# VHH binders against Protein GET4 (MDC12.19), part 26

Target 1, 324 residues: Protein GET4 (MDC12.19), of Arabidopsis thaliana (Mouse-ear cress) (q6gkv1)
Amino acid sequence: MSRERIKRELPPVQEHIDKLRKVIEEGNYYGALQMYKSISARYVTAQRFSEALDILFSGACIELEHGLVNCGADLAILFVDTLVKAKSPCNDETLDRIRCIFKLFPRVPVPPHLVDVSDDEDVQNLQESLGEARSRVENLTSFLRAAIKWSAEFGGPRTGYPELHAMLGDYLYTECPELDMVRISRHFVRAEDPEKFASMLVNFMGRCYPGEDDLAIARAVLMYLSMGNMKDANFMMDEIKKQAETKNPELSESDLIQFISYLLETLQRDALPLFNMLRVKYKSSIDRDQLLNELLDEIAERFYGVQRKNPLQGMFGDIFKMMG
Key: E = the ipSAE of ESMFold2; O = the ipSAE of OpenDDE; V2 = 0.75 times the mean of E and O plus 0.25 times the DockQ between their complexes.

## First folded at step 9 (VHH; framework vhh_7b2m_4)

Design m5 (from k4 with A33T; at its last look DockQ between E and O 0.86; V2 from the best seeds 0.59)
Fold by OpenDDE, look of step 9:
Parts: structure tokens; sequence; C-alpha cells
Structure m5 (fold): chain B 324 residues (1-324), chain A 118 residues (1-118)
């Protein structure tokens, strides 16, 4: 008599959501996390992806609302993983959920490094705060990276949904204790908002060390160009020039900025020899950052068909760029 | 403070039409998903229609083809056009700000009664 294992029908998802909410309200955050994972997994196994997503989304939001960034992030990542498993298309509904989760990530002002921390206790507190900030940024980055990848795979642009890049870039710029402008810029160039990007760079000019401002601008423009986006590259440069005229008139005197200006003009023409001449003429300025040379090589390949000496480096670079 | 104020409810005969409005304040309206929900006597509150920030819409099966959700971001208002109303549509209708399955307690309207008479 083959005991037909009565496949116990999974209960309505709302019942689980309500129960789990209570668990969190009772302060059992870790227990709740495990329950969210376990319960959602059952729905996934049953190919009930919509319900699984609802559970995970709810969990991520509730955990984050209670300030549990690690737990919330775990569930958020699992949410995106489940999207991938479900082959969910990149649509407004899903994007709104991702936005909702994103908005719940806390933004905490990090004391400027220059706080004359005279007291040992203050130093310790600062270190802890910085550690927490790093953790938050890492969690968010993991979540949005997954989301970006998902969006690229399931109906968004090849580079991922632009707004997700904007979100990540913004958060990194605002919340990361150590500013990684390369990383931030990589996201902003994919955000399809050159105006916002320009504004951010201008803001950065007021905050950066001497000599970092022109590099950041040059990198940004070259990143656009390496992607074949001449329109946004030009727009951004024009906007920056406009804003810089009032804030930093010395910016125009930078050799690197001049290089970028000439480069933009050169790329509008079939002028590979001129391109090469510019690289040679401004080599000292370009060599301030190896990334600039790499980007210029990519630009040469894209605009003029110049083959890279190491094709493998290009492929790996793209992968790392996607993973960064 | 988040405020959602529903209007447009009332008594209508079967086959008739109503248009509900929800005026929103206290938050950035354009940045939020909006939805209409309904609760019939003795039943649980259920989602009727959702309009996302990108403008896409989703409807419950029971109202698909009859109801239309829309929004005017300039007026901070979400609408529910209800056509071909049925007695089964009788309920208190609620406006909410947020994504389905995650709506803050403070992000619900007070509701408006819709009664469809046979």
Amino acid sequence: as target 1 above (324 residues)
Amino acid sequence: EVQLVESGGGLVQAGGSLRLSCAASGFTFSDHTMGWYRQAPGKQRVVVATIYTGGSTKYSNSVKGRFTISRDNAKNTVYLQMNSLKPEDTAVYYCAAGIPWYIREDSWGQGTQVTVSS
C-alpha cells in the first residue's frame, strides 16, 4: 500500500508573512532569517516562485526596517537569486521591489577622518562606526550587483538596468568611508544620467585632494568613450566645464583636461594618427593612472579597430568590470 | 505625515460605473507604487489594482478588463475607474502607497464604501 505522501499544499503566503513578522517583532531576528530562508525554499522547490519572492521581499524589508542590515541583505540577495531561478523578467514590478529594498538601507553619516579624536574611546567608537559603514556598503553592493546582473540577463540593457547602477553609485559615493571613484564612476557611466554624474564629479572636486579632480573627470569621460557613448561623454564634459568655470577656473589649465577636450574632438573624425599623437603628447599626464591607458586602448579598439596586444586582458577586464 | 484620502465611492447599480480618487500627501508620490485594495464584509483585504512607478499596471483576475488604475503625479492622485460593476465588487476600497505585500501601516487610506446593488 504505497503511502501516497499527501503533498501537503503549501499554505497561503500571507500566513507565513504574518507569522514571520511576529517573530521579528519579538526580537528573534536570526530565527526569522532562517525561517524566511527555509519557507521560501519550500515554495521554490514547489515551483511557486511568486510566493517565494513575496516572502523574501517581505523579509528583506522588515529586517532592514528594524536595522538588521546583514539579515535584510541576505534575504534581498536571496530574493534576486530567486528571480534568476524563476527567470523573472525585468519589469516595473520587480524593479519597484528592488527600489523599495534599496531605500531601506540605512544612510549613516560617517564622521570625517579629521576628527581630532583625542580620546581612546572615541577612536574605538570611530573604528566601529567605520566598520559598520563598510559592512553596510558591502551588503548593499552585493545586493545591487546581483540585481544588476539579473536585469542584464532578463530583459534589461546588456550592462544592467541603468537606475540600479545609479543607485549603487550614489550609495557608494555617499556612504562608503573610502571613496573609490573608479568604482563609483563605472556605475555612473552605466546609469545613463550624465547630468547627475557631472554634478557628482563637481561635488567631488570640492572634496578631493589636489590633483584628483582632473583625474576623476578624465576617467569618467574615457569610461563613457570606452563604452562607445560619445554623446554622454561630450555632455558631461560640457556640463563640467560650465560648472567649473565658476567653481574651479584652474581646471581648464590641467593638461589632462586639455587632452580630454582634444580627444573628444579627435574621435569625431577618422583620425587615428591624431589620436596616437595626442597619446604621445600627453603621455606624462595620462600615465598618472594606468587605468587611463587601459581605457584609451579600449577606445582605440572600439573607434579605430586597433587590436589589443593581449585580448585576454580585455575579456577579463570586462568580467571584472561586471563583477566590480 | 503620510495622508491618503479616498473619494468617489457610493451606491451604484449593477452594470454601472464609479471612479475612485485617492489624494496623497506627506511623501514623494512619484517615487512610490500605488494600489487599490478592497475588503468585503467578512473577508480579508485583497489587492485590486497596482500601478508601479514606471507606469505599468497589474490587476486582480476578478477585475481585469473592467477596472483601470491610473495616476497623475502632478496632482499626487491615483484613480480607479470601475466599469461594469457587479454586486461582488461591493466592498470598502482602500488606497495604499507601497508595493503589494509590503505596505506600511501608515500608508493606508481610511477607505471608501462601494456598494453595487443588483
Scores: ipSAE 0.324, ipTM 0.714, lowest interface PAE 1.3, mean pLDDT 89
Fold by ESMFold2, look of step 9:
Structure m5 (fold): chain B 324 residues (1-324), chain A 118 residues (1-118)
Amino acid sequence: as target 1 above (324 residues)
Amino acid sequence: EVQLVESGGGLVQAGGSLRLSCAASGFTFSDHTMGWYRQAPGKQRVVVATIYTGGSTKYSNSVKGRFTISRDNAKNTVYLQMNSLKPEDTAVYYCAAGIPWYIREDSWGQGTQVTVSS
């Protein structure tokens, strides 16, 4: 019973990393992936989460550096899963690690002027590039969505750590072949960087269908308002007016922008009847995009207490209470 | 091109102190995690101390309480204050731009020798 036992169950992390680097140098990227997973699982089983995280971080970075986005992303997602298992706090070290992994995802623009659509080889090359771009955007999105969820659970803000939203929004804007400005905007309103968001919208306005710039602005402002964020909603309107006056003078003629301006004034007051009147008066502008009506319903609920509850759901809730 | 230049090493008796400096150029210093590493004779390079972009620090157990890492972003410099030195601290000390377990090959300095005599 007094005998000393030397604990040598698992070797130092450096030994694993050196061995795995050699496997990658031999070109066996998928084999290395499986080894990273197996080795990290042994550390997780032993409750040695710090070592597991070190191995997974290193593996994600090395695979991404070698252009193996699927392999690297798989390890990055497993890294975040391990953060959750370890109940790791949202701190500087982990945020720097996530940022490091993010920066290793490729950035590969494909300008249209380099493609001859009448050449079968050029069309095939374009299709491959688009498929690769979609794949890496999907991989990065899975990684950062998991990281945002982790940050909200373990010490970050309820909506997720703002910089993670900024990183995802930025990547989606710069690297996704088909822009989804609604999704990009949802991340940017949570990024706590309204100046960057405004600058990105100004950059985007030249890409919209003629006469649809006002929809992009309205969505962004209404998204801020649906979160209760009057400050950034007003900043967005002010900044857009400053930066876009010369680029898109037709914006001042937009009924939708006029509606947004009046709405911002109305929400500063206890004025539900005025809010409802504005929705009726500007109905034709608001109906251009069904999302605007959904956001306005959320705004009415948040600012004036107007509930959007399902009558049947409320009835069932009351019935369950009576039944016991 | 990333350039890291370590200085401040030397010979010191056990119990003594040294302050290492690392001057950095060729990258946006304030955006990078910085660290000190050491390589003892016949051994692999290992992390000693790390300072993250948010300012938080982390130390290996062998130096905790004795060493202090700091950075001056205006001067693009990272420091390692080494107190209560032991013969086991004898090594070449390297500065690096990056996070432990992933340091790019071009992100290392040339190193500075620290020798602690008994």
Scores: ipSAE 0.672, ipTM 0.888, lowest interface PAE 1.1, mean pLDDT 86
ESMFold2 (binder alone), look of step 9: mean pLDDT 82; pTM 0.834

Design m6 (from k4 with E105D; at its last look DockQ between E and O 0.88; V2 from the best seeds 0.78)
Fold by ESMFold2, look of step 9:
Structure m6 (fold): chain B 324 residues (1-324), chain A 118 residues (1-118)
Amino acid sequence: as target 1 above (324 residues)
Amino acid sequence: EVQLVESGGGLVQAGGSLRLSCAASGFTFSDHAMGWYRQAPGKQRVVVATIYTGGSTKYSNSVKGRFTISRDNAKNTVYLQMNSLKPEDTAVYYCAAGIPWYIRDDSWGQGTQVTVSS
C-alpha cells in the first residue's frame, strides 16, 4: 500500500504577486525583496520551478521599474540561479524574460552642465553620479554573466548565447564611466553581429583617443582570428579601411594596421615561417600592447598547431579575460 | 504611444467558435511578446495565451487544445482563435504587449466581451 504524504498547500502565484505589489506600493521595497526570496525558495523546495521563476521574474522587473537597481539585480541573479537549478533550456520564452529585465536597467547620461565642473556642489554631484553608474554596471554585469553561463550549459552555444554578449557589450560601452575596450571587444566577437561591432569601433574612433585607434582595431581583428573567425576578421578590416578613405586618413599610415593586413593574407596560406617573420618585423608595433602577443600565440596554435608554452595558463587566461 | 485595439468578441453558443484580433501601434511590434488575457466577472485578469518574439507559444491549461494564438508581424496584429467554447470562457478578453507577470499599465487594450451561453 502507498503512503500519501501530507504537504502544506502553496498559494497560487497570482496571490503572492498581488500581495507583493501592495507591499511595494506602500514603499517597503526591501521588505518586498525578502518576501520574493523566501516565497520563491518555498516553491523551489517543492520543485515547482515554473512558479518560482514567475515570482522572481515579476519581482526583478517591478523593483527595477521603481529604480531599485540593487534589489532588482539581486532578484534577476536569483532568477538565473533558479534556471540552473531547474535545468531550464535556453528557449525564446526565457530569453525574452532576460531581455525584459535587461531593458529595465537604467541608462543615464552625464548632465551637460556637469561637464565643466567649477564648484564643490558640482564635484560632489559628479562623483555620486559616477559611483551610481559603476554600481549599475556591476549589477548588470553580474546578471548577464550568469545568464551567459547558463545559456552555454543548457542548450546555447559553448561561448554563450550571442544576443546576451551583444547586450552586455553594448551596455558596457554606453554606460560604464571607464571604458574597457578589451572587455567590450571580447563580448562583441561572440555576439555574431560584426556590423554592430564595426559601428561601435567607428564611434570609439570619433571620440579622439589619440594613439589608441589602431590598437582597438588590431585587438578586434586578432580576437576574431583567435576564435578562427576569418570571415568577421576580414569584414572588420574592410569596414575600417572604408572609413579611413573618408574620415581617418592617418590610420592607413599605421604600421600596426599594415601588419594586420599582411597577417590576414598570410593566414590564408599555410605559411608558418612567414607568420613568424611578420611578428619579428612588426615587433615594435605588436609590443605596444601585451595582449597582441597573447592573441598571436593563440592564432598560431589554432592555424598552425604550435604548442603553447603553458597550456593551462592560456586556458584559464581566456576564461578570466572573458569573465572579467 | 502604445495603442492596442481588440475586436471580434460577441455572443456565441457553447461549442461554437470566435476569432479575436488585436491591432497594435506605437511600438516595434516584432520586438515584443504578445498575449491574450481574460477577466471573468468578479475575478482577476489572468493569462490565456502568449506568443514570444521567437514564435513559440504558451497556453493556460484551461484552453490548451481549444485556443490558438498567432501573429502577423507585417500587419502588427495578434489573433486568438477560440474553438469549442464553454460557458466558463465568458470574460472580457484583453490584448497586451509584454510577458506574463510583468505588463506595464499602459500596454493593455480596452478589451472585448466574449459571452458563451449554454
Scores: ipSAE 0.675, ipTM 0.888, lowest interface PAE 1.1, mean pLDDT 86
Fold by OpenDDE, look of step 9:
Structure m6 (fold): chain B 324 residues (1-324), chain A 118 residues (1-118)
Amino acid sequence: as target 1 above (324 residues)
Amino acid sequence: EVQLVESGGGLVQAGGSLRLSCAASGFTFSDHAMGWYRQAPGKQRVVVATIYTGGSTKYSNSVKGRFTISRDNAKNTVYLQMNSLKPEDTAVYYCAAGIPWYIRDDSWGQGTQVTVSS
C-alpha cells in the first residue's frame, strides 16, 4: 500500500509572511532569518518561484527596516539567487523590488579619519564604527553585484542594468570608509548617467588629495572609451570642464587632462600614429597609474584593432571587472 | 508626512463602471510603485493592481481585463478604472505607496467604499 505522501499543499504566502513578521517584531531576528530561508526553500522546491520571491522580498525588507543589515542582506541575496533559479526576466517589478531593498540599507555617516581621537575609548568606538560600515558596504555590494549579474543574464544590458550600477557606485562613494575610486568609477561608467558621474567627480575633487583629481577624471574618461562610449566620454569631459572652471581653474593645466583632451580629439579620427605619439608624449603622466595604460591598450584594440600582447590578460580583466 | 487620499468610490450597478483616484503627497511620487488594494467584509486585504515606477502594471486574476491602473506623475495621482463591475468587487478600496508584500504602515490611504449591487 504505497503511502501516497499527501503532498501537503503549501499554504498561502500571506500567512507565512504575516507569521514571520510577528517573529521579527518579537525580536527573534535570527530565528526569523532561518524561517525565511526554510520556508522559501520549500516553495522553490515546489517550483513556486513567485511565492518564494514574495517571501524573500518581504523578509529582506522587514529585516533591513529593523536595522538587521546582515540578515536582510542574506535574504536579499537569496532573493536574487531565486530570481536566477526561476529565470525571471529583468522587468519593472523585479527592479522595483531591488530598489526597495536597496533604499532600506542604512546610510551612516562615517567619522572623518582625522578625528584627533585622544581617548582610547574613542578610538575603539571609531574602529567599531568603521567595521560596521565596512560590513554594510560588503553586504550591499554582494547584493547588488548579484542583482547586476542577474540583470545581465536575463534581459538587461550585457553589463547589467544601468541603474543598479548607479546605486552601487553611489553607495560605495558615500558609505565606504575607504574610497575606491576605481571601483566606483567602474560602476558609474556603466550607469549611463554621465552627468551624475561628472558631478560626483567634481565633488570628489573637493575631497581628494592633491594630484588625485586629474587622475580620477582621466581614469573615468578612459573607462568610457575602453567601453567604446565616446559620447559619454566627451560629455563627461565637457561637463567637468564647465564645473571645474569655477572650482579648480588649475585643472586645465594638468598634463593628464591635456592628454585626455587630445586623446578625445584623436579618437574621432583614424589616427593611430597620433594616438601612439600622444601616449609617448604624456607617458610620465600616464604612468602615474598602471590602470591608465591598461585602459589605453583596450582603447587601442577597440578603436584601431591593435592586438594585445597577452589576450588572456584581457579576458581575466573582463572577468575581474565583472566581479568588481 | 505621507498622505494618500482616495476618491471616486460609491454605489454602482452590476456591469457599471467607476474610476477611483488617489492623490499622494509627502514623498517623491515618481520613485514609488503604487497600488490598489481591496478588503471585503470579513476577508483579508488583497492586492488588486500595481503600477511600477517603469510604468508596467500587474493585476490580480480576478480583475484582469476589467480594471486598469494608471498614474499621472505630474499630478501625483494614481487611478483605478473599474469596468464591468461585479457584486464580488464590493469592498473598501485602498491606495498604497509601495510594492506588494512590503508596504509601510504610513503608506496606506483611508480607503473608499465601492459597492456593486446586483
Scores: ipSAE 0.830, ipTM 0.943, lowest interface PAE 0.5, mean pLDDT 91
ESMFold2 (binder alone), look of step 9: mean pLDDT 84; pTM 0.851

Design m7 (from k4 with T50I; at its last look DockQ between E and O 0.93; V2 from the best seeds 0.83)
Fold by ESMFold2, look of step 9:
Structure m7 (fold): chain B 324 residues (1-324), chain A 118 residues (1-118)
Amino acid sequence: as target 1 above (324 residues)
Amino acid sequence: EVQLVESGGGLVQAGGSLRLSCAASGFTFSDHAMGWYRQAPGKQRVVVAIIYTGGSTKYSNSVKGRFTISRDNAKNTVYLQMNSLKPEDTAVYYCAAGIPWYIREDSWGQGTQVTVSS
């Protein structure tokens, strides 16, 4: 591929924006998508990354504004790919552009999980609406995961810029038809906003999901602890107890919550035997979710230096390490 | 409903100074990048200065070192301090909420005239 072209041969960005706006106004959203991609690629080939980024940012925003989520998301992902190629730093300007794109993703009420419908047409319409919501969430997730990775590579924290995690976690909780509290929690523990995370968990408990309340809290606390974050782990427990007393008073009677309380005390001191004893005593509660044991193994490694056994053998174990 | 009201324009001698203000309402001001744009007679509207939510600023080459953009999130106001004014700075100045290359039509002010005489 040739990189011998002269920069002055490419038109100003404004000329492209004006032309593309007319294509959009004529209703040709997919045609505009292909033009955005082609034009931005010419600027990338010419090593004029700033112009490519301007065109992709404008295109992503305009397509999303018109409700074309698939088209807008394609351009948003390409915008982040171009940030990586340009080695763009994680700075105020770029973060504001990512926020702008994110805010243009539609916010719609999640369709009812259970719908009492009287005919097949209503059932078909509900299924299509759920499919659209899932596709929208998948597109947003692809965009923000790419942005998180970019931020970690070019000046943000190694786990990714916290606000991007907060944005993704919040969108997953409010806009996804099927809640995946494990995925949501993994983002919130990296978001540096434990108050918002606690408020979201209290809201989750208010949805009347029997048997999930103590597991969701335990996962969140253990995820903080597996990262070495005692401060936010303790904050989460304190805040949940305060906000949940009137809403779910039986939560204080959960053996799993009792285990978490003792665990927090145990980790403040050099007490590996007590840690192991607690795992044995509360085994039936811990075994309710395989993830809890995995997190406790990570906690033992971080706080006490205990090495974990790897159940994978040979090349399959090596292949899993290569998959990042 | 977004509302942006510019003020502080007027007639100034070359080399003089002027300070523009833009009072904002109808949105969460601290969550938005803010900018000043200008439109000279017979020409298109162009960016002058941008201030991002994190406080970083960016200026067009023609005004670097002479103009300073700032914001007061408590007062929902963005400012443009214009020093060492030149006749070429004569234009209608608009404030906008947003980032260059995507600003909603309803996120512009009505403009304030700045005239710089030689």
Scores: ipSAE 0.712, ipTM 0.904, lowest interface PAE 1.0, mean pLDDT 86
Fold by OpenDDE, look of step 9:
Parts: sequence; C-alpha cells; structure tokens
Structure m7 (fold): chain B 324 residues (1-324), chain A 118 residues (1-118)
Amino acid sequence: as target 1 above (324 residues)
Amino acid sequence: EVQLVESGGGLVQAGGSLRLSCAASGFTFSDHAMGWYRQAPGKQRVVVAIIYTGGSTKYSNSVKGRFTISRDNAKNTVYLQMNSLKPEDTAVYYCAAGIPWYIREDSWGQGTQVTVSS
C-alpha cells in the first residue's frame, strides 16, 4: 500500500510572513533567518517562485529594519538568487523591491580619521565602528552586485540596470571608510547620470589629497570613453569645468586635465596619429596610474580598431569589471 | 510625518463606478510605489492594485479589467478608478505607500468605505 505522501499544500505566504515577523519581534533573529531560508527553499522546490520571493523580500526588509544587516543581506542575496532561478524579468516590481531593500541599509557616519583619539578606549571603539562599516558595505555590495548581474541577464542593459549602479556607487562613496574611487567611478559611469557623477567628483575634490583630484576626473572621463560614451564624457568634463572654475581654478592647469580635453577633441575626429601623439606627449601624467593606460588602450580599440597586445587581459579585465 | 488621505468612497449600485483618490504628504511621493488595498468585513486586508515607481501596474485577479490605478506625481496623488462594481467589492479601501509584503505601519491611510448595493 504505497503511502501516497499527501503532498501537503504549502500554506499561504501571509501565514509564514506573519509567523516570521513575530519571531523577529521576539528577538530571535538568527532563528528567523534560518526559518526564512528553509521556508523559501520549500517554495522554490515546489516551483512557486513568486511566493518564495515574497517571503525573502519580506524577511530581508524586516531584518534590515531591525538593524540586522548581516541577516537582512543574506536574505536579500537569496532573494536575488531566487530571481535568477525563476528567470524573473527585470521589471518595475522587482526593481522597486530591490530599491526598498537598499533603502533599509543603514547609513552610519564614520568618524573622520582625524579624531585625536588619545584614549585607548576611543581607539577601540573607532576600530569597531570601522569594522562594522566595512561589514555593512560588503553586505550591500554583495547584494547589489548580484542584483546588477541579474538585471543584465534578464532584460536590463548589458552592463546592468543603471539605477543599481548609482545606488552602489553612492553607498560606496558615502559609507565606505576607505574610498575606492576606481570602484566607485566604475559604477557611476554605468549609472547614466553624468550630472550626479560630476557633482560627486567635485565633492571628492574637496576631500582628496593633493594630486588625486585630476586623476579621478581623468579616470572618470576615460571610463566613459572606454565604454564608447562620448556624450557623457563630454558632459562630465564640461560640468566639472564649470563647477571647478569657482572651487579650484588650478585644475585647468593640470597636464592630465589638458590631456583629457585634447583627447576629447581628438576622438571626435578620425585622428589616430594625433591620439598617439597625445599619449606620448602626456605620458608622464598618464603614467601616474596604470589604469589610465589600460583605459586608453580600450579607447584605441573601440575608436580606432587598434588591437590589444594581450586580448586575454582585456577579457579578464571585463570580467573583473563586472565583478567589481 | 507620512500622511495618506483617502477620498471618493460611498454607496453605489452594482454596475456603477467610483473613483478613489489618495492624497499623500510627508515623503517623496515619486520614489515610492503606491497601492490600494481593501478589507471586507470579517476578512483580511488584500491588495487590489499597485502602481510602481516606473509606472507599471499590477492588479488582483478579482479586479482586473474593471479597476485602474494611476498616479499624478505633481499632485502627490494616487487614484483608483473602479468600474463595473460588484457587491463583492464592498470593503474599506486603504491607500498605502510602499510595496506589498513590506509596508510601514505609518504608511497607511485611514481608509474609505465603498459599498456596492446589489
């Protein structure tokens, strides 16, 4: 008598969500996380992806709302993973969910390094705070990276949905104790908001060490160009010039900025020889950062069809760019 | 403070139409999905229609083809056009800022009564 395992119909999602909320309210955060994972997995196994996503979304938001960044992030990542499994299209509903989760990530001001922390206790506290900040950034980065990848795969732009890049770039800029401007810029150039990006760079100019400002600008413009985006490259340069005239009049005297200006003009013309001459003329300034040379190689390939000496390096670079 | 104020409810005969409005304040309206929910006597509150930030809409099966959700960001107002009303549509209708499965407690309106008489 083959005990037909009565496939117990999975209960309505609302019941689970309500139950899990209570568990969280009782302070059993870890238990709740495990339950969210277990329950959502059951729905996924049953090919009930919509319900699984609802559960995970709810869980991520509730956990984050309660300040449980690690737990919330885990569920958020699982949410995106489930999107991929479900082959969910990049649509307004899903994007709004991702946005909702993102907004719940805490933003905590990091004390400026210059706090004359004379007391050992203060130093310890600062270190802990920095550690927590790093953890938050890592969690968010993992989540949004997954989301970006998902969006690229399922109906968004090839580079991922622009707003997701904006979100990640912004969070990295504001919340990361250690500013990685290369990473931040890579996201902003994909965010399709050159005005915001320009503003951010101008802001950065006021905070950076001497000699970092022109480099950051050059990188940003070259990143746009490497992507074939001349429009936003030009816009950014113009906007920065406009804003910098008032804040940093010496910026225009930078060889690197001059190089970028001439480069932009050159690329509007079929002038590979001129492009090469500029690279030679400003080599000392360009060599301040190896990334600039890499970007220029990409630009040469894109605009003039110049083959890269190491095609594998380009492929890996693209992969790393996607993973960064 | 988030405020959502519903209006437009009332008594209507079966087959009739109503238009609900929800005026929102205290938050950036354009950055939030908006939704209409309803709660019939003795039943749980359920989603009726959602309009996302991108303008896409989603409807419950029971109201598809009859109800239309829209928004005016300039007026910070969300609307629910209800056509071909049925007695089963009788409920308190609530406006909410947010998306289903995570709506803050402070992001609900007080509700407006819709009664459809047979």
Scores: ipSAE 0.870, ipTM 0.959, lowest interface PAE 0.5, mean pLDDT 92
ESMFold2 (binder alone), look of step 9: mean pLDDT 84; pTM 0.851

## First folded at step 11 (VHH; framework vhh_7b2m_4)

Design n1 (from m2 with E105F; at its last look DockQ between E and O 0.94; V2 from the best seeds 0.80)
Fold by ESMFold2, look of step 11:
Structure n1 (fold): chain B 324 residues (1-324), chain A 118 residues (1-118)
Amino acid sequence: as target 1 above (324 residues)
Amino acid sequence: EVQLVESGGGLVQAGGSLRLSCAASGFTFSDEAMGWYRQAPGKQRVVVATIYTGGSTKYSNSVKGRFTISRDNAKNTVYLQMNSLKPEDTAVYYCAAGIPWYIRFDSWGQGTQVTVSS
């Protein structure tokens, strides 16, 4: 049996898409999901990947447009899985398809009525809204993590295509009920958009999390440096000072920020002893967050060739960062 | 409100050329892929060409090598240069934002008639 024989025997893609739209319009969302899965699997088995991708793309978009985030996300993840099976290159067409699916995920602000709850019914409504937001974020994360992995495998940068990281970082920052700024920052440093990242950090500082502003900035700068990206590290520091002068004037008094400033100058020179001296002098600031020491170890390895004491730790850490 | 206005159609002899234009408004044009579609009498509307946000293009097999899609983001306009026209190209031509199998904003233009005589 040849692949060409199977392609000729399958119905036209338009016929499937029209049928499935009607099933969705009639309210049978989970029936349509099962049909999308069955039909796309037949095309994949026949190695008619372009047709399978068309069906899955259309289905993901239609389900998401109707508010069926779980169903749409399942199809979006299958779409990416099918990209991998098809060995589809990371090109403009496919990136636009992923962007289209991403744009259809809901963006839902917290209602002002539910911000200050003192009523049992209002507490229940808030908990349900937060649960829905968590579910949407988990679905989007699964989709975009798969897309980032696909892009790294099939023609994008080893760390994943930058815009996919930007989309995920942005969604995590705006839509996730529990902010994980380390995770968000890991995506933004891979997004090749330091202006967007700086703007997000300035917004974060305006949320009035006491004592955390300098840590967030330090993590961002050190993450850039650990990747060897001196240019964006310097841009971040300059842009934060410029934009934060009105929001966080006390930032200039932070010992940690002083350390970062001196570190940036030190890394432009063959000055490992100065690097080590700065780590000792600012140890109390650096020890405020275990991650800072880990990043500084990576920076020392990258800029000065200093080997880590546990190289397996670095390898597992990089794998875990990519997974998150 | 999203608006898409096609123009440039008309009657042309087989082997001739036409250039279609589509003026877009109501959305950030540079953020969207754009496409040309056509509907022959009694047929479904089908994609002819797509130009993606990154600038790459894709064509249906029936027009590949004869048609060229392009865009001018400063003018919010997408074009279709149609060369070596055949009677089979006779259709109403539409532009849309989006990609095949999902049209953004659920929005189509009014279309422009292209008629190719032998």
Scores: ipSAE 0.673, ipTM 0.884, lowest interface PAE 1.2, mean pLDDT 86
Fold by OpenDDE, look of step 11:
Structure n1 (fold): chain B 324 residues (1-324), chain A 118 residues (1-118)
Amino acid sequence: as target 1 above (324 residues)
Amino acid sequence: EVQLVESGGGLVQAGGSLRLSCAASGFTFSDEAMGWYRQAPGKQRVVVATIYTGGSTKYSNSVKGRFTISRDNAKNTVYLQMNSLKPEDTAVYYCAAGIPWYIRFDSWGQGTQVTVSS
């Protein structure tokens, strides 16, 4: 007598969402997390992806709203994973859900490096705060990275939905205790907002160590160029020049900035010999960062069809670009 | 403080039309999805229509083809054009900021009564 496993019809999603909300309100955050995972998994198994997504979205938001960043992030990531499984298209509904989750991630000012932290307790507190900040950033990064990948795969631009890059870049810039301008710039160049990116770089100029400002600008411009985006590269450079005239008049004296200016002009004229001459002339400045050379190699390949000497370096670069 | 003020409800005959308005304040209107919900007597509040930040719209099956949600970001207002009204559409209609399953700011207006007579 084959016990016809009465396919227990999954209840309406509303019942689960309401129940789970109560669990969270009762303070059982971890229990709720497990329940969200378990219940959503059942819907996924039943190929009821829409309902699973509703549950996960609700859970992510509620957990984050209650300050449970880890729990909320877990559910947010699971939400994106479920999108992928469902082959959900990149649309306004899903993007708004992602935005909603993003907005719920806390932004906590990183305490200024208390130079004179004389008390062991203060040091400990600072370390804990920094650790928490890092954890938040990591959680958000994981979530948005997944979202970016999803968007690229299911109807967005090849590099991912631009706004998601903007979101991630902004959060990294604002919330990360250790600024990684390379990582941040990689997202901003894909955000299709050169004005905002320029403003961010100008802001960074006021915060960075001496000699890092021109490097950051150069990297950014070269990153645009490596992507074949001459328009935004030029726009950004022009905008930075306008803003820097008042904030840092010495910026124009930088060899690296001069190089970038000449490079932009050269690329418009399609002059490979001149491009090579510029690389030689400004080699000392370019060699300040290996990434600049890599980007220039990519630019050479893209604009002039110059083959990279080491194809493996290109592959690793692409992987790092995907992981950044 | 987030405020949502619904208007435009009333008594209408079956087959008639109404246009609801919701004036929003206290948040960046353009950055939020907006939705219309309704609650019939003795029933749960349910989503009727949602308009996302990108301008796309989603409707419940019960109102699809009859109702149209729109927004004017310059006026911070969301609208619900209701055509071919049925007695089953009788409910208090509420405006909300956010998307279904997570209403932001927990802000519900007072609602506006829509009564459709047979």
Scores: ipSAE 0.840, ipTM 0.946, lowest interface PAE 0.5, mean pLDDT 91
ESMFold2 (binder alone), look of step 11: mean pLDDT 93; pTM 0.942

